# VH-VL binders against Thioredoxin-like protein AAED1, chloroplastic, part 29

Target 1, 196 residues: Thioredoxin-like protein AAED1, chloroplastic, of Arabidopsis thaliana (Mouse-ear cress) (q9zuu2)
Amino acid sequence: AITGASSGAGIGKGTADSLDTVKVLDLRGNEIPISDLWKDRKAVVAFARHFGCVLCRKRAAYLAEKKDVMDASGVALVLIGPGSIDQANTFVEQTKFKGEVYADPNHASYEALEFVSGVSVTFTPKAAMKILESYMEGYRQDWKLSFMKDTVERGGWQQGGILVAGPGKDNISYIRKDKEAGDDPPVEEILKACCA
Below, E stands for the ipSAE of ESMFold2; O stands for the ipSAE of OpenDDE; V2 stands for 0.75 times the mean of E and O plus 0.25 times the DockQ between their complexes.

## First folded at step 18 (VH-VL; framework fv_ifinatamab)

Design t3 (from r2 with heavy chain K59R D99S; at its last look DockQ between E and O 0.13; V2 from the best seeds 0.00; counts 0 for: pae E 14.2 > 2, placed apart)
Fold by OpenDDE, look of step 18:
Structure t3 (fold): chain C 196 residues (1-196), chain A 123 residues (1-123), chain B 106 residues (1-106)
Amino acid sequence: as target 1 above (196 residues)
Amino acid sequence: QVQLVQSGAEVKKPGSSVKVSCKASGYTFTSYYMHWVRQAPGQGLEWMGYINPYSGGTRYNEKFKGRVTITADESTSTAYMELSSLRSEDTAVYYCARSITIFGEVTYYMDVWGQGTLVTVSS
Amino acid sequence: EIVLTQSPATLSLSPGERATLSCRASQSVSYMHWYQQKPGQAPRPLIYDASNRATGIPARFSGSGSGTDFTLTISSLEPEDFAVYYCQQYKSYPLTFGQGTKVEIK
């Protein structure tokens, strides 16, 4: 699987085609074509490993800190997780995430985007240190969410990434696939992609 | 098959030391913490400590005041618990138990246990 | 240390009856584990993180609770369920267990 950050016109069309049939669920259970999330607006889309993941929550938090900048630029902040609607709601309740949250219980978007998955990319010395740092900073993993059937069945080794897209379904300007757990890009890189 | 097999029963005199072994099989030895828990006859469970076989890091229950030493041998996938200055009150069944690390975090959920080793301390 | 107090000490019930076991922590904990131990056997995992059944554990077992109060429930006792049950916390060192609740046949 391709890992790292990619940008450019060629990336957008191929990625957009892969996502053409992908649906996600809003917090109310409505099915939404994922591409509709950036059809009429620009969006920063964070893909979480799962809704209980401490590193994902930290990522959500540092993105949310820049929401004012995004808002000023007319850019939506979106988080997608592979869990159920209930998990998504729990995530919102626990983290008070200010962006939009969607569930992808079928992992359709993760498969389409070919995010990395594996034990070796989850359990790394670097990831371990980042986990410790996150705890020191006050973030916590929700173990109940972590052990949900749909997460467990996937092994819990699914990685996420960050997408910047829109306006326009095919207008994908930035994609970064996490190489390992906690592989967060500098926030400035995201801001450059979405809001420069 | 994941299993922990402990050494046999021991009879010791007061003041002596005992070393119990726990051989792990069926899984990656260094990927799990190994705990030691004891149980006096007719009593509850008491946590003694653990070792991270990967790093060699240990944590002990201070109740034992330095009498307990936990070690691990990666080459043989075996953990050891040594208890020194034995007293009659140390008579118990001693268990090794592994706990998993999930998503890089520890829960100390002991999902697999050894069969136990009876240590009898008598004059 | 965090002291876990289980109640009752002994619970005498008949097969088919509902069993409710309590574990109270001396201070707030995030999660609690439960173990089952039968005579002459090592403990086995039953519930982890308050409400998750361990692998192979029947649906009649359930866990609930938060803060200082946790509960293990057996909806309908089977003959093989008569055993001692222990709760365990991992919030702080040392790791501690409750004193156990014996579920015995009436």
Scores: ipSAE 0.016, ipTM 0.565, lowest interface PAE 7.5, mean pLDDT 88
Fold by ESMFold2, look of step 18:
Structure t3 (fold): chain C 196 residues (1-196), chain A 123 residues (1-123), chain B 106 residues (1-106)
Amino acid sequence: as target 1 above (196 residues)
Amino acid sequence: QVQLVQSGAEVKKPGSSVKVSCKASGYTFTSYYMHWVRQAPGQGLEWMGYINPYSGGTRYNEKFKGRVTITADESTSTAYMELSSLRSEDTAVYYCARSITIFGEVTYYMDVWGQGTLVTVSS
Amino acid sequence: EIVLTQSPATLSLSPGERATLSCRASQSVSYMHWYQQKPGQAPRPLIYDASNRATGIPARFSGSGSGTDFTLTISSLEPEDFAVYYCQQYKSYPLTFGQGTKVEIK
């Protein structure tokens, strides 16, 4: 798998090709080719670990704090989660996330992007500390979503990442694959990729 | 500075009730479970139950079934434990302690404890 | 209910010596927490999830183990380490603590 964040003019051709056939679901259940999310506009696309995750809710909030900067630059804020449409709708209702939300119940985008998965990168002391810090800051785990069978069996060990892409289906200018749970990049790095 | 400050020591007669308070400060009260743990003189620690102050949900040790009630008041950031039908065996120091849920598992790691409240049950 | 059995009940040692405390669970548990308690004080968090030191705990404290057998080690005892140590499980309700190991000055 790709180590760390990448940027540059040549970035994204192999990554864009791996996404050619990937579709995600909007909140009403319509299938959307994932590249349509940045075909006609630049987008910051956050891939959550799962919709009940406290660390993902914290990341969503800190990205949303920069929504005005993204809007001013014509950049969309998008969140994709590996769960069902019902889980996605619950996430939106609970967090009031200002960006767009899509579901990937088959994990197709996660597989195509080769995001990390595994016990050893999920249960780390750093992740535990970040969870405690997130609770101190007022973020909460959704226990119903966290204990849903498909979250526990398929998404509980899944890591995510951040993608900056568009305009144009093949124009991926930044990709970051999380190495472990709670592996947040500095917000300034994302803003430089999307909005400079 | 995170603190849990408990109410003062109490002396009670058998058959009566006691209500111990635990006032939290320095953190978001609804972010953490609040547990009650007691310790009889010269004995170890015994978990009594918890409350989730966000939802109001509780769970109790079956040993105390029907005698313990744990409540929380978000507006004052205070948790309460009431133990009824007191017996001499209930003489103990009663602690409140908060815990957090660590990613993907409920860990019940009690990272901050109150100073303890001695409850003496004597005739 | 999961019973935690700590051994030894009392460990009499001098400063500078190594202390090894055992906690055995009556059935397999996912992880174990450890607490330190001095007379007249509330328990102090020490080790969480078997091997992770709590905030501010010095490196001489370490935890290990899995399944039913867990160990707390103090590599070189200091005067402030003489206390009672408790293990705690969270696999099932009720949450339970071991009965404690008292580490005292020889």
Scores: ipSAE 0.000, ipTM 0.444, lowest interface PAE 14.2, mean pLDDT 81
ESMFold2 (binder alone), look of step 18: mean pLDDT 92; pTM 0.949

Design t4 (from r6 with heavy chain T107V, light chain S30R; at its last look DockQ between E and O 0.04; V2 from the best seeds 0.00; counts 0 for: pae E 15.9 > 2, placed apart)
Fold by ESMFold2, look of step 18:
Structure t4 (fold): chain C 196 residues (1-196), chain A 123 residues (1-123), chain B 106 residues (1-106)
Amino acid sequence: as target 1 above (196 residues)
Amino acid sequence: QVQLVQSGAEVKKPGSSVKVSCKASGYTFTSYYMHWVRQAPGQGLEWMGYINPYSGGTKYNEKFKGRVTITADESTSTAYMELSSLRSEDTAVYYCARDITIWGEIVYYMDVWGQGTLVTVSS
Amino acid sequence: EIVLTQSPATLSLSPGERATLSCRASQSVRYMHWYQQKPGQAPRPLIYDASNRATGIPARFSGSGSGTDFTLTISSLEPEDFAVYYCQQYKSYPLTFGQGTKVEIK
């Protein structure tokens, strides 16, 4: 069994500082500082690979099965996905997810938390070097949209994780960074972190 | 309209090889994996392997790994499956099938299938 | 290799009846796919990830199950539903299919 949970004081204020300027979008499109999601309550925050991810939908359902336990402990269930608010609303409609849902279309929270990215067999070394060379040659926005903002590649490269934080903007007590799609912890581990 | 059109039926002798083509149209060829699945007469479906047309990366069913080669040509949007050292038990209909992408996730669900290519191995 | 065993091998029913097809996996899988195949035709996508209908599939088709036991249900058979149905797993390589359940007219 793979165990990789990071917990305790080792997370530190440096992790919280990385999130200071990060904002996510609610389902109406309003910008919300990500730390507001746990400033006044503890929250279990699941970071999806993307809103259409079947394995992320399975995880969402697995966590939602424990929503009654979380509610009894005063803990919010939150899902953040790296897509648009349209994709977030579609996710809510299709899954009937009982928690809160936010969008992070720029991957700002994923970057700040340094979640794993990459499908190691997707690009050859030559393709990766060509993309890097194009960036170093000063290509901006049009090249960046062509090579980096493609929805398919973005969804296939990005992994997620689980965060337990709050109450308090700086109070991050648990972070688990997925090593691969479907890298689910035992639910007891999450419940111990949030609801013990 | 998404379509996969395969090459025509073939009759082969034992010990020879066959190469079946699968031409894709109506979608971005390199964005979806292409699978090959065969079906012997009166039998069920057997997965042979896939190719990622973007990278050229392949995965084979171990049953076939030494005899199957799957390739793709982006310029013609065509995938190929070559089966060597043919035996009578290789008589089957060979299908290509596109792996559906859901929000950039590959779930190994074959949403579009070619019409099938009958390969008959007999002396 | 994960073996998928479908039951029954043949299901003889009349139009309007409810069909229940089972697929059992030799190991726990997270999800199951289902395909329909008519004679002389390629398989048709039907259900993905245990319970999601493929594009254009009527509501009379539904899927359920988890772990090792999965079920395809056709709530009221139409004449076009008489076919062979296959389940498929994607938990591990090689990808495997069940041996099929033939749904035929009485």
Scores: ipSAE 0.000, ipTM 0.434, lowest interface PAE 15.9, mean pLDDT 79
Fold by OpenDDE, look of step 18:
Structure t4 (fold): chain C 196 residues (1-196), chain A 123 residues (1-123), chain B 106 residues (1-106)
Amino acid sequence: as target 1 above (196 residues)
Amino acid sequence: QVQLVQSGAEVKKPGSSVKVSCKASGYTFTSYYMHWVRQAPGQGLEWMGYINPYSGGTKYNEKFKGRVTITADESTSTAYMELSSLRSEDTAVYYCARDITIWGEIVYYMDVWGQGTLVTVSS
Amino acid sequence: EIVLTQSPATLSLSPGERATLSCRASQSVRYMHWYQQKPGQAPRPLIYDASNRATGIPARFSGSGSGTDFTLTISSLEPEDFAVYYCQQYKSYPLTFGQGTKVEIK
């Protein structure tokens, strides 16, 4: 499985090409070409495991904490999750996430980006510890969302990642694919990619 | 020791129903999903459905068109599979199998199996 | 549903020989599970997520593959390895198994 972070010249075009036909849904159900999310602006795009995932919520939170920095740099904060529009809306309602949220119920972006998926990459000792830590920090998993049909049928073992792209559809400057659940990069790494 | 012990063999008439039990021991019954899988003689494995013993939530293979009902009794750590409107084609060994559940999530890996229950449907 | 096709249907080999079993999915799946079933017994877990050995499974068993093609390999067959092997997908409902490959003694 492809893991870790990559940046620099050359990664953008290949990645962009893979995403060329991928669409996501906004909270109102409108189909949006995913590349339009960074067509005219730079964006930090976080791909969640699923909308109920505690570790994803923690990630969303620490990214949101830096939204002011992103805003100052003209960078949009975007979260994409596998699941229905309703799940996405529930996520926003529960977390009050201030960034943009999109649903990818078909996991088209996840497949295109070749995010890893598997039991062994989801349920690791490290992930377990991170989950415990997240709970200790006050984050909670939404089990209802976790057990919804879309999530269950895809398994809770889908991993996500972080993308920094734009302006320009082909201008992908940063991609980090999670190697396991809770594989969060330091926020400074993201800021360096988007806002330095 | 984690163990699943199923009820004994059944002989049923077409059109009748059968209810197979699966008693779990050696682990927290409500912490793991329980699958039911059947195997016709000399054939492969067919997934029937699962239950979350904690919530009672179920998922079924739609192939059975509502003929299958999976239940669980926490007090006895026993899962049940009832199949109605039996046909000769339902003759099979029926297995309960524990799903490895971590953090309440299904992983669809069946790590412990019952010994199987033969159900014979004949006129 | 996702159809899993295993090949060969039967594999006749002698102890000590290498066994290679194939499982092909009708559509791409991320990973696959493998089970072993001996005559008169329930299946038991063998490989999970394409390449991870279940607890207690000897090192001679290995799994590989991605997408639509997965392989189970037994590097050197032991007498106790003669059994039927099933692959299983967990990408979507219903969960499905391959039809099985019987590894029999030549």
Scores: ipSAE 0.025, ipTM 0.590, lowest interface PAE 6.6, mean pLDDT 89
ESMFold2 (binder alone), look of step 18: mean pLDDT 93; pTM 0.951

## First folded at step 19 (VH-VL; framework fv_ifinatamab)

Design v1 (from s1 with heavy chain V105E; at its last look DockQ between E and O 0.05; V2 from the best seeds 0.00; counts 0 for: pae E 16.6 > 2, placed apart)
Fold by ESMFold2, look of step 19:
Structure v1 (fold): chain C 196 residues (1-196), chain A 123 residues (1-123), chain B 106 residues (1-106)
Amino acid sequence: as target 1 above (196 residues)
Amino acid sequence: QVQLVQSGAEVKKPGSSVKVSCKASGYTFTRYYMHWVRQAPGQGLEWMGYINPYSGDTKYNEKFKGRVTITADESTSTAYMELSSLRSEDTAVYYCARDITYFGEVTYYMDVWGQGTLVTVSS
Amino acid sequence: EIVLTQSPATLSLSPGERATLSCRASQSVKYMHWYQQKPGQAPRPLIYDASNRATGIPARFSGSGSGTDFTLTISSLEPEDFAVYYCQQYRSYPLTFGQGTKVEIK
């Protein structure tokens, strides 16, 4: 896992340039340049499909299980979702996620990072099995989200990824772009990128 | 700071109407459903209905059919409840309460309440 | 219409004691919430979805139950816990509340 490429398209310096003008919102609504999230510290940044997604809630939980390892290495855990501040706050309340959470309602970071989008990559046979597995582990889709109206209009078919970056705005050392819903790397791959 | 501030106490005669206001601040008014709940003296809580302030859509407890009207004014971030044909049993404290509202759907969980408005109906 | 029956009507207990409040629904419900109301104040959110504490609610409050039978527990009463507690359901309209359980300091 040390040698070899990430599973997605993109490289560190070129990716950093693509993010140069991208801003996200903190939970109070302040615009933050996305690179500020890793300017002064290394960060593991998870990009969710949307704040109500059961698979994304499971990923958030498995990353949070390793927060003590990240903290010991001086690494922040960050989650970005393509929804509103209100949805981000609801996500935090419902999941008790221990990391930082930011909103990207315009999908600017997703577009800059060229994350995959589409219905055909969201509801694959593999994703269906992972949803069933997640339900057996006690995770649930938040059906109170307006899936057919608001989530679809806000890009609910958006896929995400994982980024390890910092310290330094241009220092992106790992990027993984999900090929489909539920396309999780082994957590050890992330830990070696951030914390080895 | 999220706040719901209601209009002041009112004394009304039977047969008249009352309109209680609820001014919201500290959040995006149109993103959250608003409930109205009343409490007669010494009694429990009774749900009257709600409004979606964005669309104007309402749902009422049928107990109050024809007598209650819930409205919202986005420009002032204010919800209103009007109760007509008042009777002495309508004497109560009337509360507005914000539904937490998750991604456009009502959740029936009321996380912020107004201070209450006493409406007294007497001869 | 779904009727919520709370018991007991009144609990008279000393600080430090454990309080157990019951809420029974006439039919199975989708959601059960609990609110606390102190004299002269509006209700305060306490527990949502049967078992989840609202923001700022101390850990001594816990909720449990499903279907028709729900319980609010205060593990060790503090003086500020003197209040009336209401359960509230959703399964179908109208939303309904229980009649309340008053917790008094003995």
Scores: ipSAE 0.000, ipTM 0.434, lowest interface PAE 16.6, mean pLDDT 81
Fold by OpenDDE, look of step 19:
Structure v1 (fold): chain C 196 residues (1-196), chain A 123 residues (1-123), chain B 106 residues (1-106)
Amino acid sequence: as target 1 above (196 residues)
Amino acid sequence: QVQLVQSGAEVKKPGSSVKVSCKASGYTFTRYYMHWVRQAPGQGLEWMGYINPYSGDTKYNEKFKGRVTITADESTSTAYMELSSLRSEDTAVYYCARDITYFGEVTYYMDVWGQGTLVTVSS
Amino acid sequence: EIVLTQSPATLSLSPGERATLSCRASQSVKYMHWYQQKPGQAPRPLIYDASNRATGIPARFSGSGSGTDFTLTISSLEPEDFAVYYCQQYRSYPLTFGQGTKVEIK
């Protein structure tokens, strides 16, 4: 059962409208309407807190582990981060993420989707434990990326989420906004939304 | 199968222009960037630029100082490279080569090449 | 631009021998690729992202490296492996190639 996510008819139109003018950058620096990412295909879109975030990297990893299932279903795996193109490229280099990666340096998609932001939602006991677990599992935060101007200016407090959309710009079938850092949904929930 | 078929060899005078075509088949034309790379006789490879056939966006090697124009026709799945103000130094085999756009995997290498087009510039 | 320097310029070896090709970048490179070109043919992809074999490339080909130093290795040369090899960076524009290493039969 979907516990912390909105799904079904009606959520797509409102969310799609908010994203109508939002552009993201591919790794080559080309501007892409975000809705084009799922215009003619279904996509799982993970929004990272920032490209250096250890919890985001863990999320990227467990989603990537299911990329074969997504591929079999014709579903694209997409990661969007609020950093620069260089940060996005560094992320790909470091993590070897096999999905598509885009940068949103203006945080336009994050604003449009009204993702949570704040110190109180980043530094929680639960988040701390999740961070520890991620380190124990071999994931690492890139502190250089974490301390870049964009991240610092936002305080690193920006949260992300998961979106499942397409085919069709208005066809948003799943949206989960992170309540705090490390608020990852079970991967099965994502697979149910995208690939069932 | 995926193929890139280029136009035939050209002989041009200095100062003239040449337009080479590259017809794509066996894949969705707009899903892949199209690069142009040239190779002078006995020399290495030189990147000229690319086009995103989906958006029409282009990137050029500034070395050519605006002499190169890359275009794409989605209706015919054909990319073009035009080089103006030709010089003897422009004598080379010109290749088109594709790589994946943002609708593909995060892998940006030229996986399929055309057969090449020899352009000879001589007085 | 990022300058890629390949070494050696020419590598003369016999079938069955190990070939080691170097590519050094003037700046740190995130995406390094290797291409093979045989006489009279277009280049073909060999290694992408420093260490991944392109489709159809035999296991005797391997790539390694990061930052500014990259290596292409052919564990045991086959007759069909005698060709020119180019490294290529996709770190920044303009995209650039190394000058090439010619692997020739001794």
Scores: ipSAE 0.010, ipTM 0.571, lowest interface PAE 9.4, mean pLDDT 88
ESMFold2 (binder alone), look of step 19: mean pLDDT 92; pTM 0.949

Design v2 (from s1 with heavy chain F103W V105E V106I; at its last look DockQ between E and O 0.04; V2 from the best seeds 0.00; counts 0 for: pae E 8.3 > 2, placed apart)
Fold by OpenDDE, look of step 19:
Structure v2 (fold): chain C 196 residues (1-196), chain A 123 residues (1-123), chain B 106 residues (1-106)
Amino acid sequence: as target 1 above (196 residues)
Amino acid sequence: QVQLVQSGAEVKKPGSSVKVSCKASGYTFTRYYMHWVRQAPGQGLEWMGYINPYSGDTKYNEKFKGRVTITADESTSTAYMELSSLRSEDTAVYYCARDITYWGEITYYMDVWGQGTLVTVSS
Amino acid sequence: EIVLTQSPATLSLSPGERATLSCRASQSVKYMHWYQQKPGQAPRPLIYDASNRATGIPARFSGSGSGTDFTLTISSLEPEDFAVYYCQQYRSYPLTFGQGTKVEIK
């Protein structure tokens, strides 16, 4: 059973409306309406807590492992993170993420999507275990990024989620908001949403 | 197949302008940035600027001090580079080259090049 | 601007030999690429992001490096590998190329 995810035309329209004015930045600093990312194509959009987050990097990695499946289905893999363009570029440099990466320095998309935020949802026993596992698997947090002023002030407590949308600005077929850090859905759930 | 086909060789007088075209085919024109790079005879490569055909945004090498204008026509999938106030030093082969935008991979390298256009500036 | 200095300017080798080309940046570079240009032809991508082979590039080509120092290696030169090689940075604007290394037949 799909847990923690919402799907359906009604949810999609409401979510799309919330994102109508939201812009993100590509790695070159160009402003892009976020909905244009799935206007003419389907996209899996992962929203990271921040670009230095080890759990986010793990998520990015396991999504990237399925990029061939996504490509075969004409689905774009997109990662959006709160932070500057430089942070986004650093993320790409460090992780070599295969997909698209955008920065949302104003957290506009996160606010629009009403992702949860808080210390209590970031530091949980479960999250701690997941962090440990991530390290054991070879993933690393970038502490410099983690301690940047913007990241700290906006709270390294911001959570992310996963969106599947397009083609069409209003065609949001899947949304999962993270309840806590490391709250990753099974990749099969995402593939079912995007590529079934 | 993906191709960039440029306009033919030009011979220009000093002080005049030249406009080189680059017609793209085999891919969605608006999903890739288009760069212009020139190469003087026997010299290296010099980046001139790029355009995002999707947004029309441009970035130029300040070395050209506003003499270069890059445009794109989505309807014909053609990018243009105009260089004004031509000098003898502008004699070069001019290349268009695409790289990936947000519609592609996070790999910003020039993966496809035009065949080049020789522009000769002589009195 | 970021200045890229390639060395040597010319590398004279025989087929089958190992070629090592250097590209040094005046400041740290995140994205370094390598292009190959044969006489009378447009450049083509060879290595992207320091160490990834572009599509269709043979395994004998490899790239390495980070920060300010980058290396292109051809493990065993083939006759078709004699060309000029350029490094290019995408760290900041203006985008810049190295002056090139010519690999010529000895």
Scores: ipSAE 0.014, ipTM 0.583, lowest interface PAE 7.0, mean pLDDT 89
Fold by ESMFold2, look of step 19:
Structure v2 (fold): chain C 196 residues (1-196), chain A 123 residues (1-123), chain B 106 residues (1-106)
Amino acid sequence: as target 1 above (196 residues)
Amino acid sequence: QVQLVQSGAEVKKPGSSVKVSCKASGYTFTRYYMHWVRQAPGQGLEWMGYINPYSGDTKYNEKFKGRVTITADESTSTAYMELSSLRSEDTAVYYCARDITYWGEITYYMDVWGQGTLVTVSS
Amino acid sequence: EIVLTQSPATLSLSPGERATLSCRASQSVKYMHWYQQKPGQAPRPLIYDASNRATGIPARFSGSGSGTDFTLTISSLEPEDFAVYYCQQYRSYPLTFGQGTKVEIK
């Protein structure tokens, strides 16, 4: 269980091995080995709780604010969500997210990375306050996406994280596993890991 | 004040049907899943299924072999459970129970329960 | 279907004594919920995700365990604690409850 920032080439070799059988779906429905997302370039990969979550939409926006910095450093911005391609496309349409979006309907990447799950880490006082703050800032929960059967049946209490990896399949230089819903790192921490 | 108020006790003959109502108040009805759980006399709790009152989608315990129908009426904030082809072993107290439902996500944790409806099946 | 087996079936104890209730699952369930039911009443939420007290539940109630073995502890029984206690899993459908442990006055 990795919390906070980790740095250094090759730190993630054991983690990279856990991902060797994991595939995600692009928006056209093609299966992509997850490590292909960073084999030829460095990428910041955000793992959402699900595509309708207000806290995840706020995280996507705060990362997208830094996309120009990432582009200037040759770093891709990637979002992975634990839903269907249709849910991923709806997310892109509603949020206008500028990065790449992939779907993981089987939660395979979440299981391989051992992201936290459970009601006790989803329903916390801190998460509730962050949801209220996000609403004051204009972000909204998409209730249709949140209630979609495939989102619900895989457990909406799944947490996510942020990964910085590449170039190279084994080169995972930063992993942050969310301890609870809305557990966002300072963006400067991510920029330090990805971007000169 | 969050509460669930169920319809009154019923006596039914084998082979008939019963429809139990559960009226919700004090919260936004469509934001929380609703479960139905029964308890036979002197026995434990048995999950029957749930409904998403926003979409109308349901999930049932297959033990009931399609005899259970769960519905919801947003305009009256009322959920219903209908059990058909009643048998004597269906004699039980039937509860509706609200899933806490964290921001649209089912938790399977039932925080508010109705008072229960006794259904007696006898010839 | 995941079977939950609670033990003992009945605990006969005096007020002030410690109660220890066990719930064993037929396969790993990761987390467990607990409910309290008093005679003639609907069940009441008690503990969620094995160890977290529901709103308004006093500190004398605690839960622990993981995998297949879960425990509910009442550190010092009060008169209002005499009831039946149920565990519930949510790992897979159908949702299932244990058969209950009755805590009664000795």
Scores: ipSAE 0.012, ipTM 0.602, lowest interface PAE 8.3, mean pLDDT 85
ESMFold2 (binder alone), look of step 19: mean pLDDT 92; pTM 0.945

